# Ledger of designs, part 3: VHH binders against Kynurenine formamidase (BNA7)

Target 1, 268 residues: Kynurenine formamidase (BNA7), of Scheffersomyces stipitis (a3ggu3)
Amino acid sequence: MSEKIVFYGKEQLQRIRIFNYSESNDKTLIVLHGGGWRDPRNSYNDFEDMANYILEEKKATNINIIGIDYRLSPFIKHPVHLIDVLTAFRYILENYKTGQLSIVGHSVGATLLLEILNYVEIIQTGLEQLETSEPSIEELQTLFDFISKNLTFKTMYFLDGIYDVRALLEEYPSYDFFVKSAFVSTVAIEEASQLSWKQHNEAFKIAVDKYEILHSLEDELLSLNQPKLFAKYLQDRKIECSFRTGNWGEHEQVYRSQAVSEHVLQNM

## First folded at step 23 (VHH)

Design dd1 (from z3 with Y99W W107Y)
Fold by ESMFold2, last read:
Structure dd1 (fold): chain B 268 residues (1-268), chain A 121 residues (1-121)
Amino acid sequence: as target 1 above (268 residues)
Amino acid sequence: EVQLVESGGGLVQPGGSLRLSCAASGFTFDEYYMTWVRQAPGKGLEWVAVINYDGEKTDYVDSVKGRFTISRDNAKKSLYLQMNSLRAEDTAVYYCARWGSWKERTYFDHRGQGTLVTVSS
């Protein structure tokens, strides 16, 4: 596997890792790490074991794997993490022939996947809470136009994710410290709640063929409440999804599970 | 073992200045973000400031912005907090801490024993 790093922006964390690439491959798997929007020891390298399993152990020959890093709180705040992820996607799609895209997001990486589904309102509402502007209104419109035309997914894999931040804080009040690090205010948290009444009534902005919710029964940080809320949300919108659980380790071990990696490989 | 030893606390007048130091040992210092947290009497922990690996990025709680400066010296494995324009509300035990995963359910995975700063006439 490659350790090739490419930058989609000026800052060090505005980067992607190319684990493997050939333009002849007709599938690409994107991996999106978690870490509470703030943990610098989480990165695209969290998925090293998944990439090794797919590329080296199973010797899959038709799949690219690319990992995305994004800037972290408290140095930046919501929605800047999401803007970074979308900017990374524009860079990838402009510079690489990807074929059919699938993506796995872990923890707040899964949160970011959910946010991608309605990125316009989430970014616009989030930016209204911030004084700084990045990108400019023109740059943002250009990004939105590109994403709406070009970004689709075969499969989104949501791994041990957070889907409703308000519900998370109701269940785990002590998590306030990292949520407050990522959001500028209680209003920003409330407006960004992805399973809220407002989000329930809007069509998704991104086409996705298949939704896969995966949650380790051994996860010590997140109960099944979060994935059940997301599954219910999809069901209420009449969107089919797969919801699987297993003994795949603790929160920071689940993406290292061979069972998880095999499932991702088999369903791309 | 991870050790963080704060120094430089004491009694200071309102409007005065104080510099806290922290000596780190038992880990690879430049591979971690570092942070200062504080605890006022009878209150919970409050995050004060964070600094990334090489010091290029810093951030602060709003109440201390423009008055406090976090810095690090990776060669000396040391963390600092320069505190200017001190106010009574800054009275607290200040802890040098190593930035941790959110799985720790707080800002850090290790902290020192703290140094008391008292701002009083």
Scores: ipSAE 0.781, ipTM 0.905, lowest interface PAE 1.0, mean pLDDT 92
Fold by OpenDDE, fold request of step 26:
Structure dd1 (fold): chain B 268 residues (1-268), chain A 121 residues (1-121)
Amino acid sequence: as target 1 above (268 residues)
Amino acid sequence: EVQLVESGGGLVQPGGSLRLSCAASGFTFDEYYMTWVRQAPGKGLEWVAVINYDGEKTDYVDSVKGRFTISRDNAKKSLYLQMNSLRAEDTAVYYCARWGSWKERTYFDHRGQGTLVTVSS
């Protein structure tokens, strides 16, 4: 297995880990870590157990597996995390034969998956709040055009995700400290809360064949409120989704769960 | 055992300067972000500054930007906070802290006993 780290940007955390790759493979799994936008101990390495299960235990070497790191708060703020992820996607699609793409997002990684569904509006409104000129409008447009033309997913796996930050803070007021580190303002939080958008009936900007929501019943940090809100949101939009629960460990153990890995593998 | 020991606090007049130090032990210092937090009398805990592994990146709460500087010496396993142009509102117990996960539901996973900074005329 040719494991290597490759940088898709100039910053230390703008990197990908290639767990497995062959140009002859027609399937690729992308994995996106969480960590509350702020924990550098969370990285693509969180998915090492999943990768090992798929590649070594099940010998499914016909599946490419790529992990993505992104810059973290407080040194950057929303939506820069999402911009990094999209930049990584572009890099991957330009340099590798991915075939059909599936993606797993854990915690804030799942948040980012949700944001990808409306990435143009999320990024534009977020950057307005940041009052930054980086990236340039031209660069951003180029990225958007590329993503719009090239990025599609067979399946998105939302694993113990945060889907509504406002609702999260209402349920867990003590989480304010890391949310404030990630978002520049309350307005930024509101504008990023897609589930609360008024009269937004537009189709998602990314084509996705299947939505899989997974939540561990043993998650000590996030209750079922978040995934239920997201499931309802999709239902209201007449989007078919699967909502699954299980005893897959605590919040930082769920991505190591063999059951979760098996589920992902079976659907690929 | 993780230990963080602050020093350098004291009484200072408005407009004055202080330098806080923190001695770290019991863990690999350069593998962690470090942070200063403070608690003013009758107020909650407030994040002040953060520094990454090698000191290349720093960030501050808005109220101290341009006045405070966080730095570290990994060889000495030490964290510093240079405080200039001190104001009465800067009066607080200052804690050296290790940057943690959001799982802790606070800014850190470990902190010291703190050092008192009093800014008064």
Scores: ipSAE 0.805, ipTM 0.905, lowest interface PAE 0.7, mean pLDDT 95
Fold by ESMFold2, last read:
Structure dd1 (fold): chain B 268 residues (1-268), chain A 121 residues (1-121)
Amino acid sequence: as target 1 above (268 residues)
Amino acid sequence: EVQLVESGGGLVQPGGSLRLSCAASGFTFDEYYMTWVRQAPGKGLEWVAVINYDGEKTDYVDSVKGRFTISRDNAKKSLYLQMNSLRAEDTAVYYCARWGSWKERTYFDHRGQGTLVTVSS
């Protein structure tokens, strides 16, 4: 598989890795890493084993695989991580023939996938909490217009994710040190905790055919509470989802699990 | 084995300056973000500053912003904290630390023994 690195912005972490690409391929898998918004040892390379399984062990070379990096806290704050991810998608869709898109998000990567579903409100309320001149309103609207017209997913895979930051801190008060690095205030946390919004009748901003929730029973950092909250949220909105668990290793091992990679491959 | 050794602490008057140093060994220094954390008497740990691999990005807790400067010298495997306009509330043991995964449940995976900074008249 490939070591090709392409930059979608000016900063070193505003980059993607092309693991495999051919314009004749009609499916693309995007992989989105976690690391608590702040761990520089997590990157698109977290998914090297998944890419190797798909491309080299299973010989499914007719699938493009692209990994996204994004800027990290505390140097930037929510919602800038999400803005980076959307900017990466614009770059990918403008420069590559992707065919049908699916995406895997691990940990905070799964958080970002959930945020994509309501990206307009998440970004607008998050930016209200920041004192920043970038992106400009015009730049942001241009990005939103592009995303609304062009981004859809066949399958979203949510792997050992964080879905409700307020609930996370209630269960694990000691996690506040990394959450506070990523969010400027308690208000910002509350506005980003969309599972806790009391009334919401607005449809998701992004069309997704299938939702797959995966959680390792051996995850030492996150209990099943987070994926259960997300599954309930989808059920309340009458959205069918798959919720699967297994013995797939610890938090930083689950994306290296052959069983997880096989499930992703089978359901693209 | 990871080793971090702080030096440069001492007694200073309010408004004074100190420069803390940290000698690192036992790991590839330029492959890690580095951080300073401190512990005031009777208090918990407080994150003070972070610096990325090459020093291009830094950040600070609000209470020290504009007064403290974190820096690194990768050739010397050294981390520094320049502390200006010191205040009594800066009194603490200062630890040089290696930025860690959030799985560590704190800012770092390793820290040094610390160096005491006392700011008093």
Scores: ipSAE 0.794, ipTM 0.909, lowest interface PAE 1.0, mean pLDDT 93
Fold by OpenDDE, last read:
Formats: structure tokens, sequence, C-alpha cells
Structure dd1 (fold): chain B 268 residues (1-268), chain A 121 residues (1-121)
């Protein structure tokens, strides 16, 4: 497979990997890696096994597959990760014929998926805490306008995700080391996702047909608390979701699981 | 075996300077971010500074910004921490550490034995 790396920004980590693409394809799978906002060893390459399973083993070459990298902490802080992801989406939508979009987010990648659903509020609040003028208000508005008009998903797959950072720290106090690297304040942490918002939750701003929550029972880093919180959050809002568990390996193995890949493929 | 060996610690007066060095072996040095962490007496482990693969990006804990400089020499497999304008609160054991995954549940996946820095009049 002719793999292509393309930059959607000026920074080294503002890049996408095209695992497979054809203009004739009517389906695209986007994959977002995790790594606790900080591990450069996590990248779009985490999904190489998934891509290979879909494209090589199952010969589903009618599916475009694109991986997204984003800048990492501590060199940047929330919500810059999310901004990068949105920037990548814009780039992809402007340059490729995606057809119907589905997306897999692993760990912090799943966090980013959740954040995407209310990206305006999350980014605005985050930038307020970050006290930065970058990007400009004009640039952000342009991005927001584009996203609101063009970005929709058929299915979002949340794979062993973090959905409530505050709750995560309560359950795992020792995780403060990587959370502090990614967030500038307690308020930033609380505002990072909808689940810990103090204000009334706004409706999702991105149209999504299906929500799929996946969690490996063998995940040594994240208990079922996180996915349960998220499932309940959706349920309380009368949003239909699928919640699946299985023995799909440890936290850093789940995205390599054939069973997970098969599940994603079957829904494509 | 991954080895990290710190040197350069000692007693220094407030306002003084000290340069810490770390010799790395047992892994491909330039494929890892590197970090300094410290532990002050009676306190927990604190992250101090991080540097990316080629040294183009660095970051620091707020309390040392403008005073400390992290650098690396990949050819020598060495990590450095230049500490200027030292304060009493900088007193700690300083550890050279390899930037790992968050799965380690701490700042690093490996660290050295540490070198003591004492800032006192």
Amino acid sequence: as target 1 above (268 residues)
Amino acid sequence: EVQLVESGGGLVQPGGSLRLSCAASGFTFDEYYMTWVRQAPGKGLEWVAVINYDGEKTDYVDSVKGRFTISRDNAKKSLYLQMNSLRAEDTAVYYCARWGSWKERTYFDHRGQGTLVTVSS
C-alpha cells in the first residue's frame, strides 16, 4: 500500500497518514490515537494493524483510511490538541473525497471525539484558561464555520476512552502527572469534557448517526468507570449508543485487536 | 539494560549556578524524549523539564522557567540541566529520566539514582 504522509500544519506532528484512498470510495475511516496527550510513540501508526486487517486481510479497499496526528503536551496544552484535530478534519475535507465518515478514537483520542461534539464551547473555555492569543479569533471562527457546515459522522467509535478527566483523577490520583502536563488549571480539567461541566450541557454540535463505546476488560489503565459514565451521560440525554466489552488486550493492545477491527469493519 | 547516571550535584549558595549532567546507555538515546525530575525533602516527585528528540522543543515547570535550561547531546548520549539563580526551594535530589508512556503511572519509564542539589547560605 502506497502510504502517504501529508502535513495539515506547520508543525512536525500536524500530519496525517493516508493508509488508503480512492476518489471512488464512498466510505472513510478516520483514526485518532491516544497516549495521554504526551506520548510521542503513540501516533496514527497505532492503527496500522487495524488498517492492514481491513485493507489487506479483508480486502475492503473500498474504504478510505486516514490517521491523524496532533501536537502533544507539554509543549502545548488543552485545547490545542483539539484545535489540531479540527484543523486536520478541515484539511481532509478540503482535499479528499471522503464520502461517509466514521471515526475511531483510542484513549485520549476518544476524549477528543467527545470534545468534538461541543468543540466551540470547549475550545473557547480552554483558550481562556490558556491565556493565549493563538490562534486568532478570526482563524478560529473560520475553522468553526467550516466544521459546522461540513463535518458529520456516520459512526463514532470510542475505544477505551477517557471521558471525564476529573473523575479519572478521582479514581486514579497518580494520573495527575500526565493530566498536569496537558492542562493548565483545574478549571481547564473540569471544562475539558461535557461530563464534568458545571453548567448545563449544550446539545451536540456535530451530527452523528451512531455512537459505539468499546472497552477492553483487560485494560489495566482504565476501569469500566469511564465508559459507564459516558454511557450514562448519553442515556440521560436519550442518545442511543452501543456499549460493548470484551477481552481485547491491554490498553495499548486494544487498537491492535482483530476483534475490534472486525467490529469496526462490520459496521462500515 | 537502560542506564542513566547523573552527576554535578552539590552544595551551592542562593543565586548560584550548577550544571547537572546525565550519561545515558542501553537504549537508542535520540528516540526518546528526556526529562529531569526532582524530589525535595518531605515532598513528592516533581517534574522539572522535558526535551524532545532533537532538542528543538523544551518545556519547564513554572517555578524554574527562565532559570533552568535543559539540553541534550545525542552524539554523546548526554542530558544536561543548567540551573541558574538557584533558590532554597530548588533543593532536591535531581533525577535524569527517560520520558515514557503514561502507563508507568509516573513521569518516566526509567530514571537514574539521582544527584543531590542543596541550595543553602
Scores: ipSAE 0.760, ipTM 0.889, lowest interface PAE 0.7, mean pLDDT 95

Design dd1 (from z3 with Y99W W107Y)
Fold by ESMFold2, fold request of step 26:
Structure dd1 (fold): chain B 268 residues (1-268), chain A 121 residues (1-121)
Amino acid sequence: as target 1 above (268 residues)
Amino acid sequence: EVQLVESGGGLVQPGGSLRLSCAASGFTFDEYYMTWVRQAPGKGLEWVAVINYDGEKTDYVDSVKGRFTISRDNAKKSLYLQMNSLRAEDTAVYYCARWGSWKERTYFDHRGQGTLVTVSS
């Protein structure tokens, strides 16, 4: 596996890691870490064991693996994490032949995956809560235009995710300390809690062939309530998904599970 | 064993200044974000400030922004908090702390014993 790092922006965390790449490969797996929007010891390297399993242990061919880092709170606030992730995707799609694209998001990484599905509303309402001139309206429109025309996914894997921040705080009031680090106000939290929006009569902005929800029964930080809310949200939109559980370790162990890595490999 | 030892607290009048220091040992200091948290009498912990690995990024709770400055010296394995224009509301025990995972259910995974800052006429 490779240690190659490429930057999609000016700041150190605006970077991707190329675990491997060949333009002849027809599939690319993107991995997106969590860490509560704020934990700097979580990075694309969380997925080192998954990449090693796929590339070295199983010797899978025809698959690229690329990990995305993004800037962290409290130095930046929602929706800037999502803007970084979309900027990373623009960079990847402009500079690499990816073939069919699939993605794994863990914890807040799964939050960001869900946010990608409705990125226009999430980013617009989030930026209304910030006093920032970046990005300019023109820069944002250019990014949105690129993403709308170029980004599609074969499979999205949502691993031990957070899907509704308002509901998370209702279940776990003590989590407000890291949520407050990432969001500027309760209004910002409410507007980002898309599972609870009154209207979901529009198609997602991003085409996805398969939705895979995975949750470890041993996760000590998140109950099954979050993935059940997400599964219900997809069902209400008449979108089929799979919802799997297993004994895959605690919250920071689940992405190291061989069973999880094997499931991802088999379904790309 | 991770150790964090604060110093520099005391009694000051409103409008005064104090500088808190923290000596760190038992871990690779420059591989961690560092933070100050405080606890006012009868209240819970409040995050005050954070600084990244090399000090290029800092952030503060709104109530101290513009008055407090967090800094670090990685060669000396030391963390600092310069507190200016102190107010009665700043009265608290101040803790030097190592930024931790959200799984800790708080801002840090380790903290010092704290140093008391009292702002009173």
Scores: ipSAE 0.792, ipTM 0.908, lowest interface PAE 1.0, mean pLDDT 93
Fold by ESMFold2, fold request of step 26:
Structure dd1 (fold): chain B 268 residues (1-268), chain A 121 residues (1-121)
Amino acid sequence: as target 1 above (268 residues)
Amino acid sequence: EVQLVESGGGLVQPGGSLRLSCAASGFTFDEYYMTWVRQAPGKGLEWVAVINYDGEKTDYVDSVKGRFTISRDNAKKSLYLQMNSLRAEDTAVYYCARWGSWKERTYFDHRGQGTLVTVSS
């Protein structure tokens, strides 16, 4: 596996890791780390074991694996993490022939994955909370135009995710320390929590063939409440999804589970 | 063993200044974000400031923005907090701390014993 690092922006964390790549591969798996929007020791390298399992142990062919890093709080706030992720996707799609995309997002990586489904509204309302002119309106529109024309997924894997931040804080009041680091206000939290979104009537902005919700029964940081809320949200929209649980280790171990890696490989 | 030793606290009048220092040992200092947290009498921990690996990025709780400056010297394995325009509400024990995972349920995975800052006439 490769240690190749490429930058999609000027900041150190605006980078991707190419675990492997060949132009002839017709599938690409994107991996998106968590870490509460703030933990610098979480990175695309969280998925080293998953990449090793797929590429070295199973010797899968025809698959690229690329990991995305993004800027962290408190130095930046929502929706800048999401803007970084979309910017990374634009860079990847402009510079690499990816074939069919699938993506795994862990923890707040799953949060970001959910936010991608309605990125326009989430970014617009989030930027209004920040009262910033960066990115410029023109830069944002250019990014949105590119994403709307070019980004689609075969499978999204939501691994031990956070889907409703308000509900998270109701269940775990002590988590407010990292949530308030990532959001400027309670209003920003409410507007970013898709499951509490004011309007549930519009189709998602990104086409996805399959939704896979995975949650370790041994996760010590997140109960099943979060994935159950997300599964219910999809069910209410008549979107089919798979919801799976297993004994896949603690929160920071689940993405290292061979069972999880095998499931990802088989369904991408 | 990770060690963080704060110094520079004391009694100061409102409007005054103090500079806190923290000597770090037992870990690769430049591979960690560092933070200051404080605990006012009868209150819980409050995050004050954070600084990334090379000091290029910093951030502060709103109540101290413009008055406090966090800095680090990686060659000396030291963290600093320059505290200007001190107010009575800044009275607290200040802890030098190593930024940790949110699984720790708080801002850090290790902290020092703290240094007391008292702002009083």
Scores: ipSAE 0.788, ipTM 0.907, lowest interface PAE 1.0, mean pLDDT 92
Fold by ESMFold2, last read:
Formats: C-alpha cells, structure tokens, sequence
Structure dd1 (fold): chain B 268 residues (1-268), chain A 121 residues (1-121)
C-alpha cells in the first residue's frame, strides 16, 4: 500500500491519501473518517486495516482506495467540513479515473455522507449561519456544477454513524461539547440534519445505487437509536437499504474489523 | 506518563493581566493539540482556548476573545495563556490539558492540577 499524500487545498488537512491507484482499476473506494468533527487523531489512516485487508490479505486487484482528510473544528465550523469533502471529490474526479465509486463513512464521516445527499441546501444554509464571504458565490456554484455532473456512488456504507444530532443530544447530553465545537448555533445544527429539520420529499442531489447501514453492537458511544432513525428515514422515502449489525468492536475498533472490511469488499 | 504542570496563577485586580505557563512531559508535545479549560467556583468545566500542533490555528470561547492569547513553544514543551483585561468572571482554576478524543466525554484526555486565578478588587 502507498502512503502518497496529495493536497486539494492550501491547508494541511485539505489532503487525501492514495492507498493505491491504477487507471485500469474499475472500482474506487473512498474512506471518510470521523472523530466528532474535532479529533485530529482520526484521519484517513483510520482505514489502514481495511485497506490492508482488501489490498494485501484478499489481494483484490481491481480496486483503488483513497482516503479523505478535512479541516477540523473548532477552527472551522459547519458547513466547511462538507465543502472540504466535496472539494476533495472534485480533485479526485479531475485527476484520477475512478470507475464505479463507493464510499465508507465512519461516525461523523457517516454524518457527512448523509449531508452529501442534499449538499446544496445544507451548504447554503450553513454558510448563512456563518455570515462569511468565503467561498464566493461563484466558487460555490462552480463546485456545485461539477459535483452535480460528476459525482455518483455505487454504494454508500454508513458505519456506526451519527444521523440526527438533535436526537443524539437528547440521548447523550454530554456530547454537546463536541457538537458545539462544530456548529455555530442550534439553527445550524438543525439545518444540517436532514432527518429532523428539512422535511421534504425532493429526490437526493446525488445518485446512489445502494445504501448500507452497519453498526457494531459493541459500540460504547452510540446505541442503535441513530442507525434505526436513519433506516426509518430511508424507508419513509421508499429507499431500499441494508441494515447489518455484529460484534465488531467498540466505536474506534469497528473500522478495523475484518468482518466489516469483508462486507465492504463484497458489496462495492 | 503524561505530566502537565501549570503555573502563573494568583490574585489580580480587574483590568489586570496574568500569564499562565504549562510545562509538559511524558509525550511527544508537538503531536497534540493543546487546550486550556477552567472551572469557576461551584461550576462545571468551561473550555477556554485551543491551539493546534504548530500554533498556526487557535480558537477561543467568545467570552475571552480579544483578551486572552494561547501560544505554545514546542522546543520548550510549553503551553501559555496570556490573559489581559481580566474580569471577575474570569476567576477560576485554569487547567492545561491535552486535546483528546470525544470518547473522553470532555475536551481532553489529560489535564494538570490547575492554577488558581482570582480576579478581585
């Protein structure tokens, strides 16, 4: 596996890791880490064991693996994490032939996957809460135009995710410390959470063939309430999804589970 | 083992200044974000400021913005908090702390014993 690092922006965390790449591969797996929007010890390297399992243990030969880092709170606030992720996707799609694209997002990474599904409104309303002039309207529209024309997914894997921040804080009031680091206001939190704030039936802005929800029964930080809310949300929209659980370790162990890596490999 | 030792607290009048210092040992200092948190008498912990690995990025709780400055010296394994224009509301025990995972249910995984700052006429 490779430790190649490429920057999609001027900041240190605006970077991707190329675990491997060949233009002849017809599938690409993107990995998107969590860490509560604020934990610098979480990075694309969280998925090193998953990449090793796929590339070295199983010796899959037709799959690229690329990990995305993004800037962290409290230095930046929502929706800047999502803008970074979309900017990383533009960079990847402009510079690499990816074939069929799939993505695994862990914890807050899963939150970001959900936000990608309706990224235009989430980013626009989030930027209004920040009262910022960056990015410019032109820069943002250019990014949105590129994403709308070019980004689709075969499979999105949502691993031990957070999907409804309001419900999260009701269940775990002590988590407000890291949520407050990432959002400037309760309005910003609610506008970012599709499950509770934006109740509409518009089609998602990103085409996705398969939705896979995975949650470890041993996760000590998140109960099954979060993935059940997301599964219900998809069901209400008539979207088919798979929901799997297993004994895959604690919150920061689940993405190291060979069983999880095998399911990702077999279904991408 | 991680050690964080604060110093520089004391009694100061409103409008005055103090500089807190923190000596770190037992870990690779420049590979961690560092933070100051404080606890006013009878209150819970309040996050005050954070600084990233090389000091290029900082952030502060709104109540201290423009008055407090966090800094670090990685060669000396030291963290600092310059506190200006102190107010009675700044009275607290101030803790030097190492930024941790959200699984810790708070801002840090390790903190020092604290240093008391009292702002009183």
Amino acid sequence: as target 1 above (268 residues)
Amino acid sequence: EVQLVESGGGLVQPGGSLRLSCAASGFTFDEYYMTWVRQAPGKGLEWVAVINYDGEKTDYVDSVKGRFTISRDNAKKSLYLQMNSLRAEDTAVYYCARWGSWKERTYFDHRGQGTLVTVSS
Scores: ipSAE 0.796, ipTM 0.910, lowest interface PAE 0.9, mean pLDDT 92
Fold by OpenDDE, last read:
Structure dd1 (fold): chain B 268 residues (1-268), chain A 121 residues (1-121)
Amino acid sequence: as target 1 above (268 residues)
Amino acid sequence: EVQLVESGGGLVQPGGSLRLSCAASGFTFDEYYMTWVRQAPGKGLEWVAVINYDGEKTDYVDSVKGRFTISRDNAKKSLYLQMNSLRAEDTAVYYCARWGSWKERTYFDHRGQGTLVTVSS
């Protein structure tokens, strides 16, 4: 497996791992890790087994695979994680021939995928709560313009995701410790919980052909409440989605599941 | 086995200073964020400070900002908490802890036995 780490920003965690790349490849899989926005042990390396399955076991070397790291809480707060991810996307699109893009997000990585769908509003409201001037409005606008023009996905895979932080805390109050690390205020949490947005029927900012929601029945941390909420959200918007469940291991094992990897590969 | 051993606690007067130390063993120290947590008498566990793997990033609970400094020496596998301008409210058992995943459903995946800090006149 050809491995290369490249930085898309100045910070140490603003980096990508290229598991596989060829300019001739017309498909790219991006992978976003979880870890509750806080665990540095979660990284693009979480998807090493998936990459290995695709590239080595199935010999699908015609698929580019790129993992993205992003800065972690509590040193940064929402929506800086998302900004990093978008910055990474821009970097990838500017420097690599990706062809058709698909993306897997695990846990809060899935949260980030959902946030990408409404990234303008999410980032604007989040930054307002942070009361920060970084990045500049100009820089942010430039990023937004680029993303809106260049970023599309064939398939988004939401793997054991968190899709509504507010609802999560209602179901699991004890999760406050990591949520509080990631969000500056209760208001920030509420504003970021887009499934709970009232009367928000705007089109997603990113074109996505297919939505795949995956949830392991063996996930000990997240019940089916989260994926059900998300599925309903999409259904209410008349967006077709696939909602699949299986015994794919515990929360931190799901992204290593061969079955999950196979499913992703089959859709590439 | 992961071990964290705190030291440096004791009795101090208000306005005084104290430096806590933690000796870590049983894991690759520089691959983990480290944290201090505390538990005051009759109160729940409170997060105090966190430091990233190389010590370049730190964060604190608001009540200790400007007064406490978390640091680490990776070569010595040690974590420190410099506590200045101590207040009665800082009285607690202080625990050295390894920053863990959220799967632990708490601030850490491992912690020491703690060291008592008493701030009293």
Scores: ipSAE 0.798, ipTM 0.902, lowest interface PAE 0.7, mean pLDDT 95

